VHH binders against FYVE, RhoGEF and PH domain-containing protein tag-77 (tag-77). Designs and how they scored, part 4

Target 1, 198 residues: FYVE, RhoGEF and PH domain-containing protein tag-77 (tag-77), of Caenorhabditis elegans (x5lx76r375to572)
Amino acid sequence: KLHYAAVEFLKVQNNYVQYLKEMAVLYPEYMERFGKRVGRDLLASHNGHENVVLQIKKIMVQILPIHEMLLKEIDKVCSNWDSRYPNMSKTIGTFADFLKCCQPFLDNKADFLNKLLQLRNEDKEFDEATYMFETEVFKRGKKGAVIQQLDQVHQNFMRYKLLMLRYSEYLIDDCDEKEKAQEAIQKLENVTQAVNQK

## First folded at step 1 (VHH)

Design c10 (framework vhh_7zox_3)
Fold by ESMFold2-Fast, scan of step 1:
Structure c10 (fold): chain B 198 residues (1-198), chain A 124 residues (1-124)
Amino acid sequence: as target 1 above (198 residues)
Amino acid sequence: DVQLVESGGGLVQPGGSLRLSCVASGLTFSSYAMGWVRQAPGKGLEWVSDISSGGDTGYADSVKGRFAISRDNAKNTLYLQMNRLKPEDTAVYYCAAHLSEYDYIWGSYEPDYAGQGTQVTVSS
């Protein structure tokens, strides 16, 4: 079960990196392509303000590299797994502080969601393009709802703590890794509190 | 390589019944919450029903009392029994899998994996 718990980190991180790529690259490019087909720039500025899709992209391109690095480290742990010497806690603990990189998105999440919903209500072509993007992503076995996915940054943050708690539960008592797991859990808790207090 | 393969769709008259099946491979089926999502022509994705790894079920208001979701963990298969079908049930139905053991946010359902879909047409 311990190995299964470790592999779930890889699955969760891979899915999250895919989500970040969708928000940073695929969704903006899809909207630009769709706009060209209908003869209109769906990502145009409004009243001198940058389009919300591009505002989200700007933040997501800062978050993505950190999570791609974490994914590589988690993959190394899983590909070299030995249940006699479990070692996921060091990887998660080391990257816990870098999870604060999501703070700019969390600070603006409510505004981004409101702007995105407003744009979808006011611009029928934008709404259609977003709906078609969500449908294509879903059909490819990926997360498919852009608006519903705005919570993924916060939810993925919370998932790391859940994954570490389950991992820790499967560790034998009195092993060094269990103490390291508790340290990693504490770091995740501290980061979550720091992020939520701003 | 994870695969979810749906079957059982087709043409049926209003008031009729269909049973959809979804066979999963490449994942530990019993650890996943499973669900059905549909897309009607010209409409968005609609969550139809879900079943947790523990067997707890949920249904959209539009299908409550008419549809029944179930799972067979020994066969890695998810089912949707659809009764008293209406023209409004016409849609492509997708099988979806979600990490259940670690997902305390199930109320905001998001599939980790989805199948290719099966067409259900309710027409006289």
Scores: ipSAE 0.000, ipTM 0.233, lowest interface PAE 14.1, mean pLDDT 81

Design c11 (framework vhh_7zox_3)
Fold by ESMFold2-Fast, scan of step 1:
Structure c11 (fold): chain B 198 residues (1-198), chain A 119 residues (1-119)
Amino acid sequence: as target 1 above (198 residues)
Amino acid sequence: DVQLVESGGGLVQPGGSLRLSCVASGFTFSDHAMGWVRQAPGKGLEWVSDIYSGGTTGYADSVKGRFAISRDNAKNTLYLQMNRLKPEDTAVYYCATEYFDSLSEYGYAGQGTQVTVSS
């Protein structure tokens, strides 16, 4: 059970890094390529304001490297796993403070959602290109509705505490790792409170 | 340019075995998780198996105990050992990566490799 809980961190983190790459790189690139094929810049500024896809990209590019680092560290823990000496808590605790890198996205999420919905309603080619991108993501076995997936940033941020609580529950004895797990959970709670204060 | 080249598919009788290979290039293979997905005729995509850079693996319930995923980081190659094959395993098998610098129209590098289990 304990090893399964550790591997669940790896699966969750891997899925999130793929989501961040979709928003930071793949979606903007797909829209650029689609625009070139139809002879129009789908990501053009309107009334002097940057396109919402590019606004989202700028934030996601800052978030992605932190989560790629976390993924590598979680993978090291899982690939060297020994249930006699569980060691996930140090990795999660070390990265807890860096998780607030999502704050700029959370502050702007409602605005991004509204702008993206408006652009899809008003620009048929943008909507078609976005739907084609979502279809491509779905073919890769990923849940890929761009608008619905904007919640992934907040949902993923909240997942770490739940994963740590589950991990801690499977520690059979009162050991050093259980104390470290409690410390990591407290750090995650502190970051969550800071983020939720807007 | 990211490239994934699948091979090893073919026609096999029920109960037989096949080994699929995927040679990767254009990215640091050892840093990324790799996987296999399949699409049976007239059906949607089904995730078959994942392997992370450190060797941790996962499998779909439909293939557990029959398939084994592995990787050789020195050769930039992903493998899927398929044992005790069933007619239900008939599908096009695609090598998948989390390195998404070059998104193709098909979503998977190459054409996939066809596995047909029949007599």
Scores: ipSAE 0.000, ipTM 0.216, lowest interface PAE 12.9, mean pLDDT 81

Design d01 (framework vhh_8dlx_2)
Fold by ESMFold2-Fast, scan of step 1:
Structure d01 (fold): chain B 198 residues (1-198), chain A 120 residues (1-120)
Amino acid sequence: as target 1 above (198 residues)
Amino acid sequence: EVQLVESGGGVVQPGRSLRLSCAASGFTFSDYAMHWVRQAPGKGLEWIGNIYYSGSTFYNPSLKSLVTISRDDSTNTLYLQMNSLRAEDTAIYYCARDLYEEWGSYFDYWGKGTLVTVSS
């Protein structure tokens, strides 16, 4: 049961890394290729302002490596798992402060959402290309639209806390790992508060 | 078996209000964030908003003044309250569960939707 809780971290982190790759690499690349096919740069600047897809990409490219490192560390915990000596809390606690790397995205999320909605309403080729990209995401067994996915960065903070709380519930009372789990939960809460106070 | 069933759709006059419900079963509803999404005729999917297990809500800025999302964890029900309905609100409305399952998907389960038609 405890092992299953630990494995859930791996699955959630793997899925989040895939989301970050979609926003950092796949979505911009898809828009560039679609634009080339229709003879128009769908990611061109407007009124001297960088296209919102490229603004999002710039931030996601900085976030991605941190989450790839976290995925690797979670994978090590799961691959060497022994329920007698659970050890997920140190990994999550160590990476908690690095999760602040998403602050620039959260600070600009509402602006990004508004710009993306405006661009989809005003540019029908951009809208069509985005919808086709969303269809490709669905075909890969992932569900959700680009606009829906903008909330994933904020949701992921809450997922780590939920996962840690469930992991802690399966630990024996008064074990060392349960104390470490509480410390990791507190660190996640502190980071969540710091990020949301903007 | 996870199941999401939307209800409350129908024909409604412009300017009126309507509340949609989504009945959830087969999982611990209180542990999941839930979303509302709509699709108007001839348009793509439009995200309306979400509500986390904590009760915190986030909305599509273009719709924020017109909708309210709430949940009742005691009855496993998600709600969407819509006010000042306009013809452009005509759409199929879906509820969706956020990720917390073994196979790892952002929205792992969707309902079949409920049709809202705003017309005189």
Scores: ipSAE 0.000, ipTM 0.120, lowest interface PAE 14.4, mean pLDDT 79

Design d02 (framework vhh_8dlx_2)
Fold by ESMFold2-Fast, scan of step 1:
Structure d02 (fold): chain B 198 residues (1-198), chain A 120 residues (1-120)
Amino acid sequence: as target 1 above (198 residues)
Amino acid sequence: EVQLVESGGGVVQPGRSLRLSCAASGFTFSSYGMHWVRQAPGKGLEWIGNIYDSGSTFYNPSLKSLVTISRDDSTNTLYLQMNSLRAEDTAIYYCAREGYDFLSGYPDYWGKGTLVTVSS
């Protein structure tokens, strides 16, 4: 049960890294290629402002490397797993403070959502391209709604906390790892509070 | 469309009990795990617990003795029973549906929340 809880971190982190790659790389590339096909730059500036897809990309490319590094560390924990010496808490605790890197995205999320909705309403080729991108993501068994995907950054904080709480429950009382798990949970809670406060 | 509507919040005195409800629609309720989450004023999200489609429950260890989660699949309703309420339990309480894109874990749809105020 404990090992299954540890493996769940790997699944969640892999899914989140894929989401970040979709927003940082795949969505902008798809819009660029679609634009070439229809003979128009779908990512062009609007009223002197940078396109929202590129604004999101600029932030996501800063977040992605941190989460790729976390994924690699979680994979090492799972690949060398021994339930006699559980060790997920150190990895999660060490990276908890770096999760604040998403603050610039969260500060701008409402603005990004409004701009994306506005652009989809005003530019039918942009809307068509975005819909086609979402369809490709759906075919791969993932959530494809770009607007819904903007919630993934906030939801990721809840995921780490939930996973650590489940992991901690399967640990024997008064073991070293249980103490480290409580420390990691406290760090995650502190980051969640800092991020959610206006 | 998926809808989750919390109810049962309000002003309650310390030491009392309160039961919150969540009415679910727009999906096959009996096939999904459900979560309760709260957010105190100026604080982050705090996970309370979940109930799987099997009826098995898992709780935040710090809240385990104070709360009970249950479900009624015949009425598509999720419940949160809270006992021995303290001022620190003042929060907006959210009902949330377990995500479908991995085996278990994060919620993918949230209600708008119901406010519980515990006043001295």
Scores: ipSAE 0.000, ipTM 0.117, lowest interface PAE 17.2, mean pLDDT 80

Design d03 (framework vhh_8dlx_2)
Fold by ESMFold2-Fast, scan of step 1:
Structure d03 (fold): chain B 198 residues (1-198), chain A 120 residues (1-120)
Amino acid sequence: as target 1 above (198 residues)
Amino acid sequence: EVQLVESGGGVVQPGRSLRLSCAASGFTFDDYAMHWVRQAPGKGLEWIGNIYYSGSTFYNPSLKSLVTISRDDSTNTLYLQMNSLRAEDTAIYYCAKAEDYYDSLGFDPWGKGTLVTVSS
């Protein structure tokens, strides 16, 4: 059971890295490809403001490397797993503070949502390109709606805490790893509170 | 030049096992995640699974056959072990190198693939 709990971190982290790549790379690519087909730049600035898809991309490309590093470290823990000497807590604890890298996205999430909805209502070709992106995400076995995708950043924080809680429950009492797990859980809670302040 | 050469395909009877190999050259093999992908006649590409540089594996949960992916970094070789083969496993099997995360949304098959035909 303990090893299965550890492997769940790897599955969740891999899925989240794929999500960040979809927002940073795939979504802008669909806009560029569709724009070329219809003879328009769907990512053009409007009224002197940068297109919301590019604004999201800029933030996602800053978040992505941190999560790729976390994925590599979780992968190392899982590939060298020995249930007699569990060691996931140090990795999660070390990265907990770096998870604040998503703060710029969370601060702007409501604005990004409003701008996306406005563009989809005002620009039929932008809406159609977005629909094609959503369809591609759905074919990959994920929920494709952009509105739902914007929630993934916040939901990911909840996933780490829940995964750590399950992991901790499978550890024997009074082991060193259980104390480290409790410390990591506290760090995740502190980050969640800091991120949710305003 | 990146080269991937798949081998080990052939005609096999249902219920039997088969191991496919992929010989890699032209890049630092042990720095990259590797994937297995297949394409059945008249169908699209289906992702089978991948193996990270560390040895950790992920598999397509929709896959009907039992599969295991492994790698030997000393020989630059990727393996796909398939057990309990079914007619639905008939396909051309490709190995693929993962690209850089910033520029890759997945993988591209490299090489000619190896045909597996499951028939009685």
Scores: ipSAE 0.000, ipTM 0.123, lowest interface PAE 16.7, mean pLDDT 79

Design d04 (framework vhh_8dlx_2)
Fold by ESMFold2-Fast, scan of step 1:
Structure d04 (fold): chain B 198 residues (1-198), chain A 125 residues (1-125)
Amino acid sequence: as target 1 above (198 residues)
Amino acid sequence: EVQLVESGGGVVQPGRSLRLSCAASGFSFSDYYMHWVRQAPGKGLEWIGNIYHSGSTFYNPSLKSLVTISRDDSTNTLYLQMNSLRAEDTAIYYCARTPEYLGDSSWYEDAFDIWGKGTLVTVSS
């Protein structure tokens, strides 16, 4: 059903905003609290270089507001849904260009991965704290390890296109919304191509 | 009976290339979005990449230069070409299908409705 296809955007976006909050807020806070328990600052700078958790946080706090705005707009579409006048496409299309906000993260992803792996190998208290964060916050086996979750930013781009393709399939041929859905799909493809060029 | 069967795994020397296959049966293969996922010993799942029914591909940025995904809809077969294999590429490789709805999934495993049983790739000299 078309309405169920539209609601899937809300579910996916809510999950992604939760992921961004976990990386921007919950993970740094957990490391600070764990550090206080063991009597050491696990997020301290080393030789003038900012801790990788805080580097990730710096980028994620830039991405989060855009995705919170998108979530709010998707929620408005779903809360006021009328299958006679489907209207998800304009919301996704409007935000497509703003999704480029993830570019700084994607540019630095490999470096962040390497720094996290190095820090976990060299600092056993940091490794233990990260493991405890993963088991306590990423409960139910739904989220996996912090390192694996770094892929969520790229995965989310592909989820939008997949969701739009499914949504478009349930639209009546020659309706106005189907044209807008094709436009939104094209914008998502253009953004994905631009982001992947780096 | 919906089924995915991976093949082509085995022992391969570092620096070599390897091509994995996934044979699909029991559904209209050409209409589905397909994925490759791997799991190294003692590690979690790592998404490799995917291919749309149109042939468009998207890859894990960490692996993009090392892998190519393709499909042959006439034989209902999905392929993963891997180049410049390293010891850390040792893993069980799975092909998977994306369902009509993503549901409440916030990670790769929950997004897939059908998995193969996997094929083991061991990279060693």
Scores: ipSAE 0.000, ipTM 0.113, lowest interface PAE 16.4, mean pLDDT 79

Design d05 (framework vhh_8dlx_2)
Fold by ESMFold2-Fast, scan of step 1:
Structure d05 (fold): chain B 198 residues (1-198), chain A 119 residues (1-119)
Amino acid sequence: as target 1 above (198 residues)
Amino acid sequence: EVQLVESGGGVVQPGRSLRLSCAASGFTFSEYAMHWVRQAPGKGLEWIGNIDYSGSTFYNPSLKSLVTISRDDSTNTLYLQMNSLRAEDTAIYYCATLRYGSYVSLDYWGKGTLVTVSS
């Protein structure tokens, strides 16, 4: 069951990378293509300010590569797995600091939510295009609206800690990996507190 | 072909400062965001920060007060300034960038430059 706990990290990270690609690449590209079809730039500046979709994209393109690197490292741990020598803690502990890279997104999240809601209310073609994008994403097995999906960044922090706690529960007391797991959990807790601006 | 060549590493005493360089070629450097990443012995990759085409920087908060990233588009060079070096800063330092039109991965990496902080 320890192996299954390790594989759960791979599933969670793969899903998160797919979400980041959706926000960084697929959503902006969908809006651009939809705009071309209807003869209007849906991502144009509004009242002299950059479109919120492009503001979100700017931050997400910086976050995505870090999480792709983490995915690759988790995949290596799972591919070479041996329950006699569990080794997930080093990977998660090492990447805990990388998770702070989403701080600018979290600092601006409320503003992004307000701007996205305002734009959807004021621009009915933008709203229609966003709804159609959400419908296509839903058909691929993802849930929630674009606005709800912005919570994935914060929720993903909590997932890593919960996964590490579960992983640690399956380790025997007084093994080296148990100590490393507790160190990784502490690092994740510190990152979560820093991100929440305590 | 895209080439990234890091330099400036070596053995440095604790408490000193060091500036690393990355010479870029084979692409229009001024149009790309550039990243610094390090890997300590026996550890995974640690993202340090990046700088976009406009000079806007984004740092790992754990390292923000200790490092500065800058670029010189006239010489296609990326810089990492490190201050108050500690033994824990011992690592191979890489510069990296995304493929043209790609947002999905750091596709181009240098071979790295080793920094050893000890006496």
Scores: ipSAE 0.000, ipTM 0.172, lowest interface PAE 15.4, mean pLDDT 79

Design d06 (framework vhh_8dlx_2)
Fold by ESMFold2-Fast, scan of step 1:
Structure d06 (fold): chain B 198 residues (1-198), chain A 122 residues (1-122)
Amino acid sequence: as target 1 above (198 residues)
Amino acid sequence: EVQLVESGGGVVQPGRSLRLSCAASGFTFSNYAMHWVRQAPGKGLEWIGNIYYSGDTFYNPSLKSLVTISRDDSTNTLYLQMNSLRAEDTAIYYCAREWDTAMGPEYYFDSWGKGTLVTVSS
């Protein structure tokens, strides 16, 4: 069922946008509110260096709008679905190049992981606030350790390729959309290679 | 029923190597990304690295030179190879399954083992 394969894009994209909102908006806001309650700024600069949560936020606020646009375009494809004229490939292919927007995060992921671990070890209130935020995410039915979530940026690239491969398998071999699907898969592979380069 | 069982822990001398195993059952192992996570006494959880269904690996950079993650999909087994062990590597080591988001809407870890204790002491 081709339509179900197309709808899987919408579900995956919606979940990824929710993750990006957690890192760009909800986590920084939670830390700010917790800090106000305990009478100190948990996101303050240390030795002239910006707090890692705010460094991550700055990158995520650039990534989030691109993925929100992709979500809207995927939603349009699904809402106007006609199995006689499948059209998911153009949307995915068009946005493939914009997925490189995560490169600044991937370039700094190692540094972010190390800084976050150091802050959690050295600042007990920061660690407690982060744990409480993770608990709030868990209570909403999601298992969200902040360190685990940092891996999602990379994993998202592989998800698009898998979704396109499944979508393509349900297309008839002589269909124009099958050729467009192969083009989109190739574009995703090129972006994945570019992003994974050392 | 999804089950993950870690093994291979124990007491090991500094500078030696150790390989941990994680036996998976109750799901199609080859469809899932797998992770290793550890917790040292009195410390929080530390992500070690992961391996995707493709075989691609990503590591915590502070540990990258010391560890290798591999998988054997024919035996449903995940491995963590550790070299040049230090006292600071003393921890409980956990394996965890990441949800295959292409199969469903979730993107978090959904299953953990009970862990295996590694003690590095002379």
Scores: ipSAE 0.000, ipTM 0.130, lowest interface PAE 13.4, mean pLDDT 79

Design d07 (framework vhh_8dlx_2)
Fold by ESMFold2-Fast, scan of step 1:
Structure d07 (fold): chain B 198 residues (1-198), chain A 122 residues (1-122)
Amino acid sequence: as target 1 above (198 residues)
Amino acid sequence: EVQLVESGGGVVQPGRSLRLSCAASGYTFSDYGMHWVRQAPGKGLEWIGNIYTSGSTFYNPSLKSLVTISRDDSTNTLYLQMNSLRAEDTAIYYCAKDFEYSPTLYDYMDVWGKGTLVTVSS
């Protein structure tokens, strides 16, 4: 059903914004709190390089505002929904180009994964603090494994096209919204082709 | 038609290992994350873990050291390896297809198999 397809955008976007906040705010906070408890800075530079948790935070705080704006616009569409005049396509189309903001993360994803695995193997207190953070995220009803959650940036980027394709399927032929949906899908396709995954 | 068929269940003795399989059809298996969920007699659903399209896994912390989830995209098959089986592992085991994004447990799974019964008894 069209309305339920539109509501899926809101659910997906809300969950992704929460994920970005977990990586940008909650994870660093847990490392700091655990570090104070064990009398050590778990976010200290390692081997002359900035800690990977802080590197991830730096990128996440740059992309979070774009996704918060998109969430507000999707919420406006859903809160004022009228199936006679569907209007999700303009919102998704408008934000399609701005989704490139995830590019710096995608470019560094493999390095972040390797650094996290290395730190967890070499630093038992870092590993324990990370596990405690993952447990807290899990208790909140979210997937909490940091390594697995790094996939969310790429997966979320790919989901917008799938959501638009499903939404478009429920639109009647020759309506204005179906044309706008096809335009939004094309914009998402172009952005996907422009973004490289590492 | 999208279908998931679990297999490999049966009666197994405590302390042994067992591997369950889930055969997927009717969709592009490699495009979706997959989950394992179980339900013990008279209990609610318990999420075991998931595997993303990348092959990365996330497990229920209560079960993390006892299970391994893997996938073979060439055969459209999902696996659950269980070690050191206990009487409390007696349950119907389900595989489930991830909807689009699954930041929560079983509530975001859109297709489930019929389940396979595992009985752990002496």
Scores: ipSAE 0.000, ipTM 0.114, lowest interface PAE 15.9, mean pLDDT 79

Design d08 (framework vhh_8dlx_2)
Fold by ESMFold2-Fast, scan of step 1:
Structure d08 (fold): chain B 198 residues (1-198), chain A 122 residues (1-122)
Amino acid sequence: as target 1 above (198 residues)
Amino acid sequence: EVQLVESGGGVVQPGRSLRLSCAASGFTFSSYEMHWVRQAPGKGLEWIGNIYYSGSTFYNPSLKSLVTISRDDSTNTLYLQMNSLRAEDTAIYYCAADSGYELFDSYGLDVWGKGTLVTVSS
């Protein structure tokens, strides 16, 4: 049903905001607290280079507010839902261009991945703390493998398009909302191409 | 520092309504996802529902028609409205904050209240 397709956007967006919060806030906080317990700063700079966890945090704290705003707008659509007048497309279409906020992360993703892998290999306490953080995330029924989850930023881009395609499928042919859905899908495709071009 | 205090519990007759409150302090309430959970005598924890910072609510499907969760960010208060109470609704009701800081043995991040007892009895 159309309403269930709309609610799926809300679920996906809540999950993604939670992931961004994990990377922007929870993971750095966990590492700081774990370091205090073991008497060592696990996020310390080495040879003047900022710790990769803090580098990722800096970018994620810029991405998080955009997705929190999108979440509020998707929530308004779902809370005021009337299947006779579906209206998800305007919200997704309006935010499509703002999704480029993830570009700095994608530009640096390979470097961040390599630095995290290296740090986990070279610093046993850092590796242990990261593993314990991941274990706590898993206990809450969520996938929290930090290195593997760096792909969530790119994967989330693809999720919006798939969600819009599914939503569009349940719309009546030749209705105004279906035309707006096609426009939103095109905007998402254009953003995906622009992001992948660099 | 972080504190959640449930109130509004008590003895209530079957078929009546009851509203529980949860007063939050020591954190930025408006930024947190809030939950209601209950535990009936001799049973495990049962999730009732949650409310996101946006105001969106999701409920346990078995309870959706019987409960409403709301929040007042200006007073840092979470509410649970229960209608058509049954004997099986007798439980200790807890509010909890999903700050994302719900880590084992987290210092200063006690995100659960002590609970309030609701007894549905004739």
Scores: ipSAE 0.000, ipTM 0.145, lowest interface PAE 14.0, mean pLDDT 79

Design d09 (framework vhh_8dlx_2)
Fold by ESMFold2-Fast, scan of step 1:
Structure d09 (fold): chain B 198 residues (1-198), chain A 121 residues (1-121)
Amino acid sequence: as target 1 above (198 residues)
Amino acid sequence: EVQLVESGGGVVQPGRSLRLSCAASGFTFSDYWMHWVRQAPGKGLEWIGNIYSSGSTFYNPSLKSLVTISRDDSTNTLYLQMNSLRAEDTAIYYCARGELPYYDSEGMDVWGKGTLVTVSS
């Protein structure tokens, strides 16, 4: 069903925005509050460098607004949906180039993973606080593992092309939207090629 | 004594704006996430959004375009700005305190008594 495919974009985008907020806001805030309780700054510099949680936050804070804008535009499409005049392709096509905003994170992903693992191994209070954060997130029905969740940035980036391909399959061959969907898919493919996969 | 007191409710015509306030006392306001939650007649609780002292905010995606949450830690006050009010916004509006930014009511441990907003002509 075409409308079902359009609504799936909204669900995927809403979940991703919540994930970005967890990494940009909730995780750093949780670590700060936990540190206050134990009388130590868990986000202090490590080995003379900025704490990896804050490094991740800096990038996530820049990615988040773009995806909040995309969520708003997808919501408009779904709220005013009419299967006789499907219109998701313009929204996805317009935002395709902006999805490159995740490239700084992807470029540093391996380094972030290694630093986070090292910090969790060397600092048991940091490890405990991170585990407690993950437990709270999981208990509220959300995905909780911080290490595993760092892969969500690349996975979400790849989801847009899959969603567009599925959406396009439900369009009639001679409609204007089918052509716009192909253009959006091509833009997503070009962005995928431009983003270096580690 | 920890307490939250909502105010600003009343009867408002469709399409207009309204600002609600929540006065907090008895605890360190800046240490907590503050939430807005509403309950329409005969319905369950609907989470509106939350805000931390750092300025970080989360909104219910279905309500994000309608509302803005803010706070003034110097006066221990939480605000909810609502625009373009519709009949379906008729509800009792509650403010609530949370130690963590939970997206559901289970994360909230102190609630106000609520203020009624009626959107009608």
Scores: ipSAE 0.000, ipTM 0.205, lowest interface PAE 13.6, mean pLDDT 82

